# Ledger of designs, part 8: VH-VL binders against b9luv3

Target 1, 134 residues: b9luv3
Amino acid sequence: MVSLGLVVARFNDSVTEPMAEAAREAATDRDAVIVDEVSVPGAYDSPLAADRLARRDDVDAVAVVGAIVTGDTDHDHVIASATADKLTQVSLDRDTPVTFGVSGPGMSGAEARERIDKGADAAEAAIDLADELD
Key: E = the ipSAE of ESMFold2; O = the ipSAE of OpenDDE; V2 = 0.75 times the mean of E and O plus 0.25 times the DockQ between their complexes.

## First folded at step 1 (VH-VL)

Design v2_08 (framework fv_vedolizumab)
Fold by ESMFold2-Fast, scan of step 1:
Structure v2_08 (fold): chain C 134 residues (1-134), chain A 123 residues (1-123), chain B 112 residues (1-112)
Amino acid sequence: as target 1 above (134 residues)
Amino acid sequence: QVQLVQSGAEVKKPGASVKVSCKGSGYTFTSYYMHWVRQAPGQRLEWIGEINPSGGRTNYNQKFKGRVTLTVDISASTAYMELSSLRSEDTAVYYCARSEWELLRGYYGMDVWGQGTLVTVSS
Amino acid sequence: DVVMTQSPLSLPVTPGEPASISCRSSQSLLHSYGNTYLSWYLQKPGQSPQLLIYGISNRFSGVPDRFSGSGSGTDFTLKISRVEAEDVGVYYCMQGTHQPYTFGQGTKVEIK
């Protein structure tokens, strides 16, 4: 049974909370347990929370869900890239899988569903990596 | 014209599998979930599962777990439902139906339905 | 699974008179998203179901204004202000909040 940590960024919570709910449902469907859930202000704050969860002996993997907003295409990509890079470093430093489901800006109805699915995908990827790498 | 067109009626023996197709036209196929719903004679509608054609994610009703597989062929704008290990209780009209999701208002319900495919399971 | 209960199951109506159908859910349909995924469908004899109302009270495109939906939480109502011959069929409520999504038993509306 896989034990997950879940990090949820609150910024744009109308988007990130549906993603978090999808992540929780995906974990339940895969018989994984979310042993702790940490809420952070924004996606850029998630590496610290992920690091703290990844340190725990009772955590097999960490899933992170967050959103970036439309403002400027280059700026939005820089924030997502920086967050992904930091989460990758946490994964390497802690030898613990860390996955990141991020919602992008300016989406259609299909993309809104894809956005929510990114939360589930992050949880499922974390579970798969925990299973494969143990 | 937006429409969903399903494959024709099937007669199967117990233990066989059936694969029903549902072809969408007149809309962007990847912008809508595709649902499968069945109705046994004289009974209520029963949800089987859904697939997001964008990415292929599926959710199934646990009642059909291990027996149903939903797939899509995006290039053909066609969804498929395969149901295996058929029993007489699986005799029903099977419908495909699309639903949209709107960020501001959420799930809109199933707005376009196929004509239905009668699947009869008998010995 | 969420149980959807409709009342009445049979509703004979005099043409031009109003009709009202109730739908109760075994648990709240308010999703954590803040939305309530309650819809109503009409299945005319020999036809596929057709969407009438979504999100409790929103009429789907092309649905006559004589149809209206209301409710919240676990208690929902579909009203037809003046029933016409073309409104004959079986009406179903459906919840899309909790998986598996579930339908009510159906209410058969017939002209007296």
Scores: ipSAE 0.000, ipTM 0.519, lowest interface PAE 13.4, mean pLDDT 83

Design v2_13 (framework fv_vedolizumab)
Fold by ESMFold2-Fast, scan of step 1:
Structure v2_13 (fold): chain C 134 residues (1-134), chain A 120 residues (1-120), chain B 112 residues (1-112)
Amino acid sequence: as target 1 above (134 residues)
Amino acid sequence: QVQLVQSGAEVKKPGASVKVSCKGSGYTFTSYYMHWVRQAPGQRLEWIGEINPSGGRTNYNQKFKGRVTLTVDISASTAYMELSSLRSEDTAVYYCARHWSGYDYGMDVWGQGTLVTVSS
Amino acid sequence: DVVMTQSPLSLPVTPGEPASISCRSSQSLLHSYGNTYLSWYLQKPGQSPQLLIYGISNRFSGVPDRFSGSGSGTDFTLKISRVEAEDVGVYYCMQGTHQPYTFGQGTKVEIK
C-alpha cells in the first residue's frame, strides 16, 4: 500500500481539476491512499508544497498536477521547465519520488485528453517509483 | 522577433507533387505544434493537418488522406508540407501557423502564405 | 465534419459604431473534458490571418479591448464595440474540439 501526497495547482482549474480527478482515480485503482492533498495557486508554487509533503514519514511519494500557462510564450515554457527541475531536486533531497503531470488545454479535444490523462500518469509513476525504490 | 517564413510560389501540373517549407525563427521550434491551412480563391480557410515537432506526431484532415505528408527538420527549425496527386481544386494559398502545445492559445503566428497553382 | 456557419457574411459598418458577428456550430463545441475550443481570426486584405480571441472569450496579447467574444455550446459571438478603419477585413471563427478542425465561411467587415 503506497501512501501518496497530491499537490494540485488551482490556476487554469478547468484543466487541473480533471487531471486531479484522474490522479485520484488512478491512486484508488492501484490501492494507494492519498494521505494529504494540498492546493497551491499555480504550478510554480508547487515545489514548496511537494517538499513539505515529501518530508513526512507517512508519505511514500508525491504526485503534482499543474498547467502550463501562456502569457509570454517562450518565457512561460522556461518557467515550467524550471519548476520541473525544482521538483526533481525535492525528490533527490527528500529521497522520495516526486512526479509532475503538466498540461494545459491545447487547440483540440485530442490534445485535451492526452493532457488530462497526464494526471493519472503522474500518480501511477509516483506509485511505481515508491514500489520499486522502497 | 518571432516569425514563420514560407517558400515561394509554385506552379504544378495535375498529378504532380508540391513541397512547401516553413522556417521558424525567434522561438523554441519544438515547443509549438505546426499547423497547415489552405485558402482557395474566394473560399474559407481549410485545415490540412498538424505536426508536433517534438516526437513528430501528426494528425491529418481525412479529406487529404493519403495525399499529404507533414514533416519537420528540427535542426533547421523548418516544417514541410508535401501534397501529392495534385488537382485543379488544390489551387490555393497554403499557410503554416504555430500553436503552443501548452495553454489554449490558438494559432498565434502565421507564415506569409505560399500560392500553389495547379494548371494544365 | 463540424459545419461552422457565420452571419452576416457581409457587414458594412460606419466607423465608431459597434459590430457583431455570429458563429454557430452544427454540434456542441464543449469537449467532454470541459473545454470549448473556439477561436476568432481576422484576415486583413492581402495579409495572413491573425489571432484575435481563443477559448471563446480570451483576448490574445496586443488585441484591443474593443474586441470581445462570448458564447457556449453551439452559439458564439464576436463583438467590436467601436469599429475603426484598421478593423476592416474578413473575420473567421474556428473550432478545435472535433477533428478535422473547421472554420466558418467568413464575415467581411467593410466601411459603410
Scores: ipSAE 0.005, ipTM 0.550, lowest interface PAE 11.1, mean pLDDT 82

Design v2_20 (framework fv_vedolizumab)
Fold by ESMFold2-Fast, scan of step 1:
Structure v2_20 (fold): chain C 134 residues (1-134), chain A 123 residues (1-123), chain B 112 residues (1-112)
Amino acid sequence: as target 1 above (134 residues)
Amino acid sequence: QVQLVQSGAEVKKPGASVKVSCKGSGYTFTSYYMHWVRQAPGQRLEWIGEINPSGGRTNYNQKFKGRVTLTVDISASTAYMELSSLRSEDTAVYYCAREGDYFWDSLGYFDYWGQGTLVTVSS
Amino acid sequence: DVVMTQSPLSLPVTPGEPASISCRSSQSLLHSYGNTYLSWYLQKPGQSPQLLIYGISNRFSGVPDRFSGSGSGTDFTLKISRVEAEDVGVYYCMQGTHQPYTFGQGTKVEIK
């Protein structure tokens, strides 16, 4: 049984809350337990929350869900890349898988909403990595 | 051409329920969130809630939680707002509104609105 | 909830004159990713609201270039360079950064 930490960014919660629900459902379907859940204002705030969850000895992996939407594609790609880099660094520093399910960047609102399955993908990837690296 | 067409005016007694419809056309109905907003006479616009037509997932303004139910009929490209336990202060014009645009636009704005449905609650 | 405050509430204008409407939020509308979800709507007499500006300064399709938006953080402005008769109505700002979405109290623009 894999023990997950879940980080949910609140920004645009009409997108991120369905993603979080998909992540919770995927975890249940895979017989994983979400031992703690942390809410942060935006995905850019998620590395700190992920780090705190990843350093817990009862957490096997962390899944992060968030949304980045914009009319400025270049700016959003920079922010998304910076966030992904920080989350990767948390994973390496804590020796704990950290996965990032994000809607956007470079997506319209409608397109981002259609990608809520990324929440399930993030949870499943975290579980798979925890299992494979054991 | 995007169009949202709402059902006609309703007159209800206190304690009753009302169900307003909003039919979308000219776009892919399941690709855009639908929001509901009301405006009491002479007052500001007030957000009621949102629904994702693709999954039926909803978020409601706390003020209406427990009294409002948002649903969709995908085959009819129609969204519904049902408000129960009506009070006189629920007298307002109720609007459906589509969020955002495809390809470039950000979340957090309403690009097309229905014509509005007047709901009058009186005894 | 984020409180949106508009000023003035009433703005009588002579046709051809400029108009300026202020909108202030009780907290920053800047999202952590750098986007600000502030939009402006016009409600003409007897009609539903219609989108004018989104993302502070982006004009919606079909909206005349006499309309412009500006601002950042908590202070935003809608300007009409030359008011025309068809511009009469109530103008509302809205924030979409935080749920619940909230609107200003409205600014009534009318011809003197």
Scores: ipSAE 0.005, ipTM 0.524, lowest interface PAE 12.2, mean pLDDT 83

Design v2_27 (framework fv_vedolizumab)
Fold by ESMFold2-Fast, scan of step 1:
Structure v2_27 (fold): chain C 134 residues (1-134), chain A 123 residues (1-123), chain B 112 residues (1-112)
Amino acid sequence: as target 1 above (134 residues)
Amino acid sequence: QVQLVQSGAEVKKPGASVKVSCKGSGYTFTSYYMHWVRQAPGQRLEWIGEINPSGGRTNYNQKFKGRVTLTVDISASTAYMELSSLRSEDTAVYYCARETYYSGGRTYEFDYWGQGTLVTVSS
Amino acid sequence: DVVMTQSPLSLPVTPGEPASISCRSSQSLLHSYGNTYLSWYLQKPGQSPQLLIYGISNRFSGVPDRFSGSGSGTDFTLKISRVEAEDVGVYYCMQGTHQPYTFGQGTKVEIK
């Protein structure tokens, strides 16, 4: 009953593709439909893609999946904060839930499961918010 | 008002299983992760695991993996923790605790806690 | 597992005087998302823990302004500017950055 847009950042696709698969599986398990999926180069490109999906009449919520570059902590922090702020602004401007699942590579085995779960969590949060705000 | 109400104290023998319930009220049950934390006498708080009620997805502390199962009944707004193969070292107060998530992601803190359930494992 | 170490473990205070509790982690709590998931809880005698501070320095709803948190990386502090009788209990720091999430040993604050 919930129609989702999905934005997947390609940077670090060894991380983001499993997250995207988890998001797709979570949507299917919740009987939600992913009506459109947009691929962007990096997480910082996602606000424009999210805005385009969120403005569609057939989209109830948008889930965004991405990974932040490791190794440059200051730069990564700036990009993560800017991306989160812009996605929040899209959500407010379009009156449409926008959720953001983000992770960085290099986690331990236990943390790798948590990393993958961020994709599922983003999709599930989008569905929950769409249901809550209808 | 947000409340988490847990089931009553349990006394079990070694090798048995225990199932503790945690009923949420005053909020949308599926919008919040549920965590389980225990406190053995004289010891620190110890995280057991988490469940997302929205999809039923779980993550467990490796120390308890294979013995703990977390589940939810969405229609009843109730979370459950089942711990099997009980040992005397499992004697503790067991808490459920809620974590919020929002469009910006998870917060990884526990804003409301149940009253606790004392589980005593004694021969 | 990330080890959380609190100091002191016992803190007798005179009413109206300040109290300060240190919390150190065995590794950085700054996650790649840019956030530091460090929270503080108070467990009053016979009660469940209650959230005081989250994200290092943010007070939870209803928490008095005499409580403040600070820190970064591996070194964190909880301060109570004027300890009241209601503040007696065991204070715990917790990290949510790395699984499994872990708590400090607890600091018992008592009125002397």
Scores: ipSAE 0.006, ipTM 0.572, lowest interface PAE 11.3, mean pLDDT 83

Design v2_29 (framework fv_vedolizumab)
Fold by ESMFold2-Fast, scan of step 1:
Structure v2_29 (fold): chain C 134 residues (1-134), chain A 122 residues (1-122), chain B 112 residues (1-112)
Amino acid sequence: as target 1 above (134 residues)
Amino acid sequence: QVQLVQSGAEVKKPGASVKVSCKGSGYTFTSYYMHWVRQAPGQRLEWIGEINPSGGRTNYNQKFKGRVTLTVDISASTAYMELSSLRSEDTAVYYCARKGYSYTRSDAFDIWGQGTLVTVSS
Amino acid sequence: DVVMTQSPLSLPVTPGEPASISCRSSQSLLHSYGNTYLSWYLQKPGQSPQLLIYGISNRFSGVPDRFSGSGSGTDFTLKISRVEAEDVGVYYCMQGTHQPYTFGQGTKVEIK
């Protein structure tokens, strides 16, 4: 029922690929179809890809998956905030839900599961918003 | 601290039903599938089925389809496996195990219950 | 159903020496998403199985780096670089690509 676009940032792909896989599986579990997937270098590059997916008539919502370096906490906050602001603008300009799952570097098993949850959450939130907007 | 705690051992006669519980704690219950696996003494592990607590969707191994029913009580963070029409061949340790949705979680039973021995004898 | 075949079934090892366990599947475990869902478990006597390796080669949290996994398609290997007394038990491979999920028959690792 819901047609998703998926944007995956490649920076820290050891983190973002498991998140992307979680997003794909969450979409399958919710009977949604990922109609297109776009890979970008980093999370900050995702708004352009999200805009291009969101403008398509066959896309109901876009989920974005990325990771940000956590060694510099000030840098993390700036990049995450800027990325979220730009993705919100894409959502408003295109009248299409855009959600963003962001995670830090690889970590313990429990922390890795929390990381992966962010990818699933982004996909599920996109589906929920698409359902609410019909 | 993530844990799965199962109900105690059961002794049943052939033709009876058994219902085993599995209580999760230390995690968001609806974020993981709950799977059931059994092991007869000295034999390989055998997958019985899975349930998604979020939607209640189940998938069963065809070998047990028609005899097994998986349910959940989300408010109690508890999963249940009911196996009916018991035979002596159903004597085994029954495990619950959680599994996620992703590459890391989808292929791995990362947390297991302690097991419940079900003995079926006349 | 996908058949998982392990070898050897019994593996006596001298402490400190390496051990290697093979696992073969009757069909490819490569999922349409591009990932291969193969995991390894250790079951110590009287205990539940515990996860060691997932996705062919990723160590689960807390698993010592002496454990490693490798392989692709239908042929997979678990290696222990230096076997310790705590490593004794039965090792199982499992495929999560095709339902029903299936396990190998197990490899018993014991100290000789």
Scores: ipSAE 0.000, ipTM 0.521, lowest interface PAE 14.7, mean pLDDT 82

## First folded at step 2 (VH-VL; framework fv_barzolvolimab)

Design c1 (at its last look DockQ between E and O 0.05; V2 from the best seeds 0.00; counts 0 for: pae E 13.6 > 2, placed apart)
Fold by ESMFold2, look of step 2:
Structure c1 (fold): chain C 134 residues (1-134), chain A 122 residues (1-122), chain B 107 residues (1-107)
Amino acid sequence: as target 1 above (134 residues)
Amino acid sequence: QVQLVQSGAEVKKPGASVKLSCKASGYTFTSYWINWVRQAPGKGLEWIARIYPGDSDTYYNEKFQGRATLTADKSTSTAYMQLSSLRSEDTAVYFCARGRYTYKSGSSFDYWGQGTTVTVSS
Amino acid sequence: DIVMTQSPSSLSASVGDRVTITCQASQSISRYVAWYQQKPGKAPKALIYWASTLQSGVPDRFTGSGSGTDFTLTISSLQPEDFADYFCQQYYSTPYTFGGGTKVEIK
């Protein structure tokens, strides 16, 4: 059974909390357990929290859910990319899968579903990687 | 304003069956689990089973497997539980409760029906 | 089945007292714990889920804590409307199970 750590950004919690709930539901559906959850101010703050979870003996993988930090789409993409790069470094440093589900501010029904799916996908990918890797 | 309104009290003889109803309103009925829980007089709570009305998927506590049957009617937003082969030990208040989560996951219960008293006596 | 051992089974307290109720799970269940309040003749009412998240509309004098096997519900300053039965519930795996309950009664 896979033991998952979850990192949730507080900024835009009307966006990130549904994503986190979808991640928790996906973990339950896969018979995985979220052994701890860390809340951070924004997605840019998530690499430190992911590192703290990934160093734990009882964590097999980490899923991170976050939202765009600003309303500027160009600036948001740069910040999301930088965050993803740092999370990849945590994953390599800890030899532990770390996945990143990030969502924009989208308000349509299709975008809302895509946003929820990204939370579930992050958890499922983390579990899949934990199962596939040693 | 989520509401779960349950059917009225029942008095049954041992060996009979009872079918309880739970009418949901104020939310998308097909997107949340409905759980059934009972409470014998002066006792704690015991989970019986759950149904996902969207596709009628069910899971039963092994203790009630073969005696409890859950169904749901999407057109009336009503969940049902039938309990067969009643015994005096089945005397209890039976609650329906909504699971908090969508996406067919297990959960705690955020809204409860008012309960239906079932009395089984000879 | 996961057994939830709840303590105490009853307690007597005065308005303004701090009340602590505990639940211990028979195996690690992470934070998959909820707490309910039940008054005589009524259905349970959700108070807390995910070990520490307060249900909407519940006063902040209720707090939940714990992870793994040990969980606590605290009422920081007991009010007249808080005299009731309290139950913990695990929702880590089916069958979902409840603690035996704690009756909080007026001294």
Scores: ipSAE 0.006, ipTM 0.556, lowest interface PAE 13.6, mean pLDDT 85
Fold by OpenDDE, look of step 2:
Structure c1 (fold): chain C 134 residues (1-134), chain A 122 residues (1-122), chain B 107 residues (1-107)
Amino acid sequence: as target 1 above (134 residues)
Amino acid sequence: QVQLVQSGAEVKKPGASVKLSCKASGYTFTSYWINWVRQAPGKGLEWIARIYPGDSDTYYNEKFQGRATLTADKSTSTAYMQLSSLRSEDTAVYFCARGRYTYKSGSSFDYWGQGTTVTVSS
Amino acid sequence: DIVMTQSPSSLSASVGDRVTITCQASQSISRYVAWYQQKPGKAPKALIYWASTLQSGVPDRFTGSGSGTDFTLTISSLQPEDFADYFCQQYYSTPYTFGGGTKVEIK
C-alpha cells in the first residue's frame, strides 16, 4: 500500500477543493492512503509543505494540488514556473516522488474547472511513481 | 451533512413555463456542479443540464437547448431551473443532484434532492 | 449520445439471493460508470462510482465491476431493504445518460 502526502493550495478554492476531492478519491480507488494533508494559501507556497511531507519516512510520495487562474494574480506564469521548478527540486533532493497537480497558468475559471481531474492525475501519478521507483 | 432541498409540486398548462428551485447546504455551494435530471412516469432518468454556481457556467442537453435555463444564487445557495414551452411530455419528477467532482468529462452524482413533480396537462 | 443498455428490466429474487444487473455502453467509456438505487417515491441514492468504487456508507454486499463497454452491479446477498430500482449512468461525456433501469422485486 502506497502512503501519500497531499498538499492543497487553497487559492481558487472553487476549483482546488474539487481537485483535492478528486485526489482523495483517486487514492482510495488505487488502494492508497493519504497519511497527511497540508493546506497552503497558494500554489507558490506548496514547495515547503511538499518538502516537509517528503522528508517523512511514512510518506512514499507527495501529490500537490492547486489552480493558477489568469486574472487572479498579475504574475500567474511566474508563480507556475517557480512552483514547478521547486517541486521538482524537492522530489530530487528528497528522492521522493512529488507530482504536479497544479492547473494553469494562462487559463480562465472555466478552463480551470475542465482540469479538476489533474488532482486525481497527480495522486495516481504519485502512486505509480512510488510503485515503480520503490 | 450535504442536503439538497427542492421546491414543491407544480401543475402547468401546455405552453407555460415553470421555475424549480434547489437549495443546497452542508458544503461549499460554489465548488460543485448542480445537475438537473428528470424522470417521467414509468421511464428512466434523463439528464437535462448542469450549472457551476461559482461562475454560473452551464451545459445543456441539446434536447432541452433553448427551453431550459439554469441559474444559481450564491447568496442563498440555491440553484434554479426554468423550463419553458411546457408540453405534456415534460410531465415528470425533476431532481437536482450534486456532481461529485469533475474527472475527465464528468462525474457521478453523490447527493440528490427529493425531487419536484411537474404535471403538464390541458 | 452514448447509449447505456441495462438488463434485465426486471427480476424477481428472494432474500439471500445473488443478484446481477448489467449495463452495456454503446462505446468504450473506460470506468466512468455509476450505479444508483431508487425506492418508490424517493430520489436515487448513489451506490457505486468509477465502475467499482463503493460510495461511502453503502454496504459491501454491493459490488461494481467492468471497464470499457460492459459493466455489472452485483448484490451478493439480497436484503429486504434492497428491493428497489437500480440504474447505471455514464459520465464519460455529455450528455450524461442512464440505463433503462432494473426493478428488483420480491419473488
Scores: ipSAE 0.024, ipTM 0.655, lowest interface PAE 5.9, mean pLDDT 92
ESMFold2 (binder alone), look of step 2: mean pLDDT 93; pTM 0.950

Design c2 (at its last look DockQ between E and O 0.29; V2 from the best seeds 0.00; counts 0 for: pae E 9.6 > 2)
Fold by OpenDDE, look of step 2:
Structure c2 (fold): chain C 134 residues (1-134), chain A 122 residues (1-122), chain B 107 residues (1-107)
Amino acid sequence: as target 1 above (134 residues)
Amino acid sequence: QVQLVQSGAEVKKPGASVKLSCKASGYTFTSYWINWVRQAPGKGLEWIARIYPGDSDTYYNEKFKGRATLTADKSTSTAYMQLSSLRSEDTAVYFCARGRYTYKSGSYFDYWGQGTTVTVSS
Amino acid sequence: DIVMTQSPSSLSASVGDRVTITCKASQDISSYVAWYQQKPGKAPKALIYWASTLQSGVPDRFTGSGSGTDFTLTISSLQPEDFADYFCQQYYSTPYTFGGGTKVEIK
């Protein structure tokens, strides 16, 4: 059984909450367990949380969910890029799968609601990587 | 456990309107789209519309030309569909269904209500 | 609108048989396809989503395959409880559309 850490960026909670739920459901469907869940203010804040989870011996993989909507921040593309880069760095440094379930940038709120499956995808990818790279 | 419970059967005359209800439980009502799908006797399934209870955003099948109106009451976790200017062709079983995953304007339906029979006859 | 052409409309089979149902989309819809089972007087039940992912709680004798325009639902060994109607659905774009259905009857 794969043990997951879940990081949820709270910003745009009308979208990120469904994304997190989708991730939780995906984990259940795949007989995985979320051993810990950490909420952070926004996607930009997720790398530290992901790193802490990835350091744990009881965590096989980390899934990160969030939504970066245009207009909510002045630098949505910068935030998205920085977040993706650092999450990748965490996965490499910790030799632990860290999957990117952050939607955006360059999307409206309505468009964000059309990408809820990113949460599930992140969880499933985390599980797959944990299985394959174990 | 996720459940969708729909209102009872309806019998209407042509030209009348009907309002169906769908009470949701077992999950966060405001976080999932509710879809309405109907099935005429001996026919296939037809998607009518969807609503996001979190902000009441709606999408309609153009076929219904504004005859369908979706609403949601967050306080009671209940979704409603009103269909006006009823015709005999509207005779069908009407289902509400939860959209599980959303991507590119689409979701499949993982949980369904038991259905409500609407009969339109003169 | 995207048209889902489902075939056959009906088939007769026996317990233990391998059953195959097909849906063809009028355009490329990637893997945005779900399959449902419906019994008389009941609501549809989700079997497969994302073309090939088994819905939780569904027996593994049900398998979905395909991408692009051609999709298939297969029941490897038909069980008594599997006699029902089956429908495909695309959720690539609105309006969501369904196949015409397949009735699986006892031979």
Scores: ipSAE 0.019, ipTM 0.669, lowest interface PAE 6.1, mean pLDDT 92
Fold by ESMFold2, look of step 2:
Structure c2 (fold): chain C 134 residues (1-134), chain A 122 residues (1-122), chain B 107 residues (1-107)
Amino acid sequence: as target 1 above (134 residues)
Amino acid sequence: QVQLVQSGAEVKKPGASVKLSCKASGYTFTSYWINWVRQAPGKGLEWIARIYPGDSDTYYNEKFKGRATLTADKSTSTAYMQLSSLRSEDTAVYFCARGRYTYKSGSYFDYWGQGTTVTVSS
Amino acid sequence: DIVMTQSPSSLSASVGDRVTITCKASQDISSYVAWYQQKPGKAPKALIYWASTLQSGVPDRFTGSGSGTDFTLTISSLQPEDFADYFCQQYYSTPYTFGGGTKVEIK
């Protein structure tokens, strides 16, 4: 059984709450348990929360869910890249899988589905890595 | 328990407008889409539009040629659909239905209101 | 718009029979299909989503299958309460569209 930590960004919770619910469903579908969930102001704030979860002996992997939406596509890419880089560093420093599900705006049926799927994908990937590497 | 309670039956003349309501309870109103679907007498189901009350995002079936307008009131947990320029072929039962985007589930409709009959005749 | 072609439009069967209803999508929609039951004068009720996942509280005699363009709803042992109309729905993209329906009549 995989024990998962979940980090959820509060920024634009109309976007991130469906993603977090999808992550919780994915964990349940895989018979994993979310042992702790940490809320942070925005996705850029997630590396500290992920580090706190990843250092715990009872956490096998961490999934992070956030939205990076400024309306400026170049700015959004910079924020997403910086966040992903720091989360990767947490993962290596703690020898613990850390995955990142991030979304931007998307209001068509296909775009909405992909936004929600990114939350589930983060949880699935975290569980897969924990199983493979642990 | 999740409930969607719709407004009462309407009788309208061609060219008029109607505004239907759908009051949600038993769940977090802002975290699920509200869809509108109609069914003419003895016919199948036709999707009209959807709104996400959390951010008021909407998407409309073009078939209605901009005649449908969706709104939501977070303070009363109520979704509305206004349908304008009514014709006799708009006579139908109109449902509101809850949809959610979750992993593997997408936007199918897990809870439905009881329906509101709209009759358009002169 | 994605067209969902449902067949048959009606069928007549006895209690205990195995009943099969099909839907064909006009394009690949992966597994984004739901099935609904509708009794006279009532709103539809979800039976199955993601082509094959059973809704909570739905009897396990209902089974969904298929992926891509061809989808099937099966009732393994028809019961008197299964007299109803059945609809498939794609939710791959908007506008969401429904099959034309299948009326299941109990002999």
Scores: ipSAE 0.006, ipTM 0.602, lowest interface PAE 9.6, mean pLDDT 86
ESMFold2 (binder alone), look of step 2: mean pLDDT 92; pTM 0.940

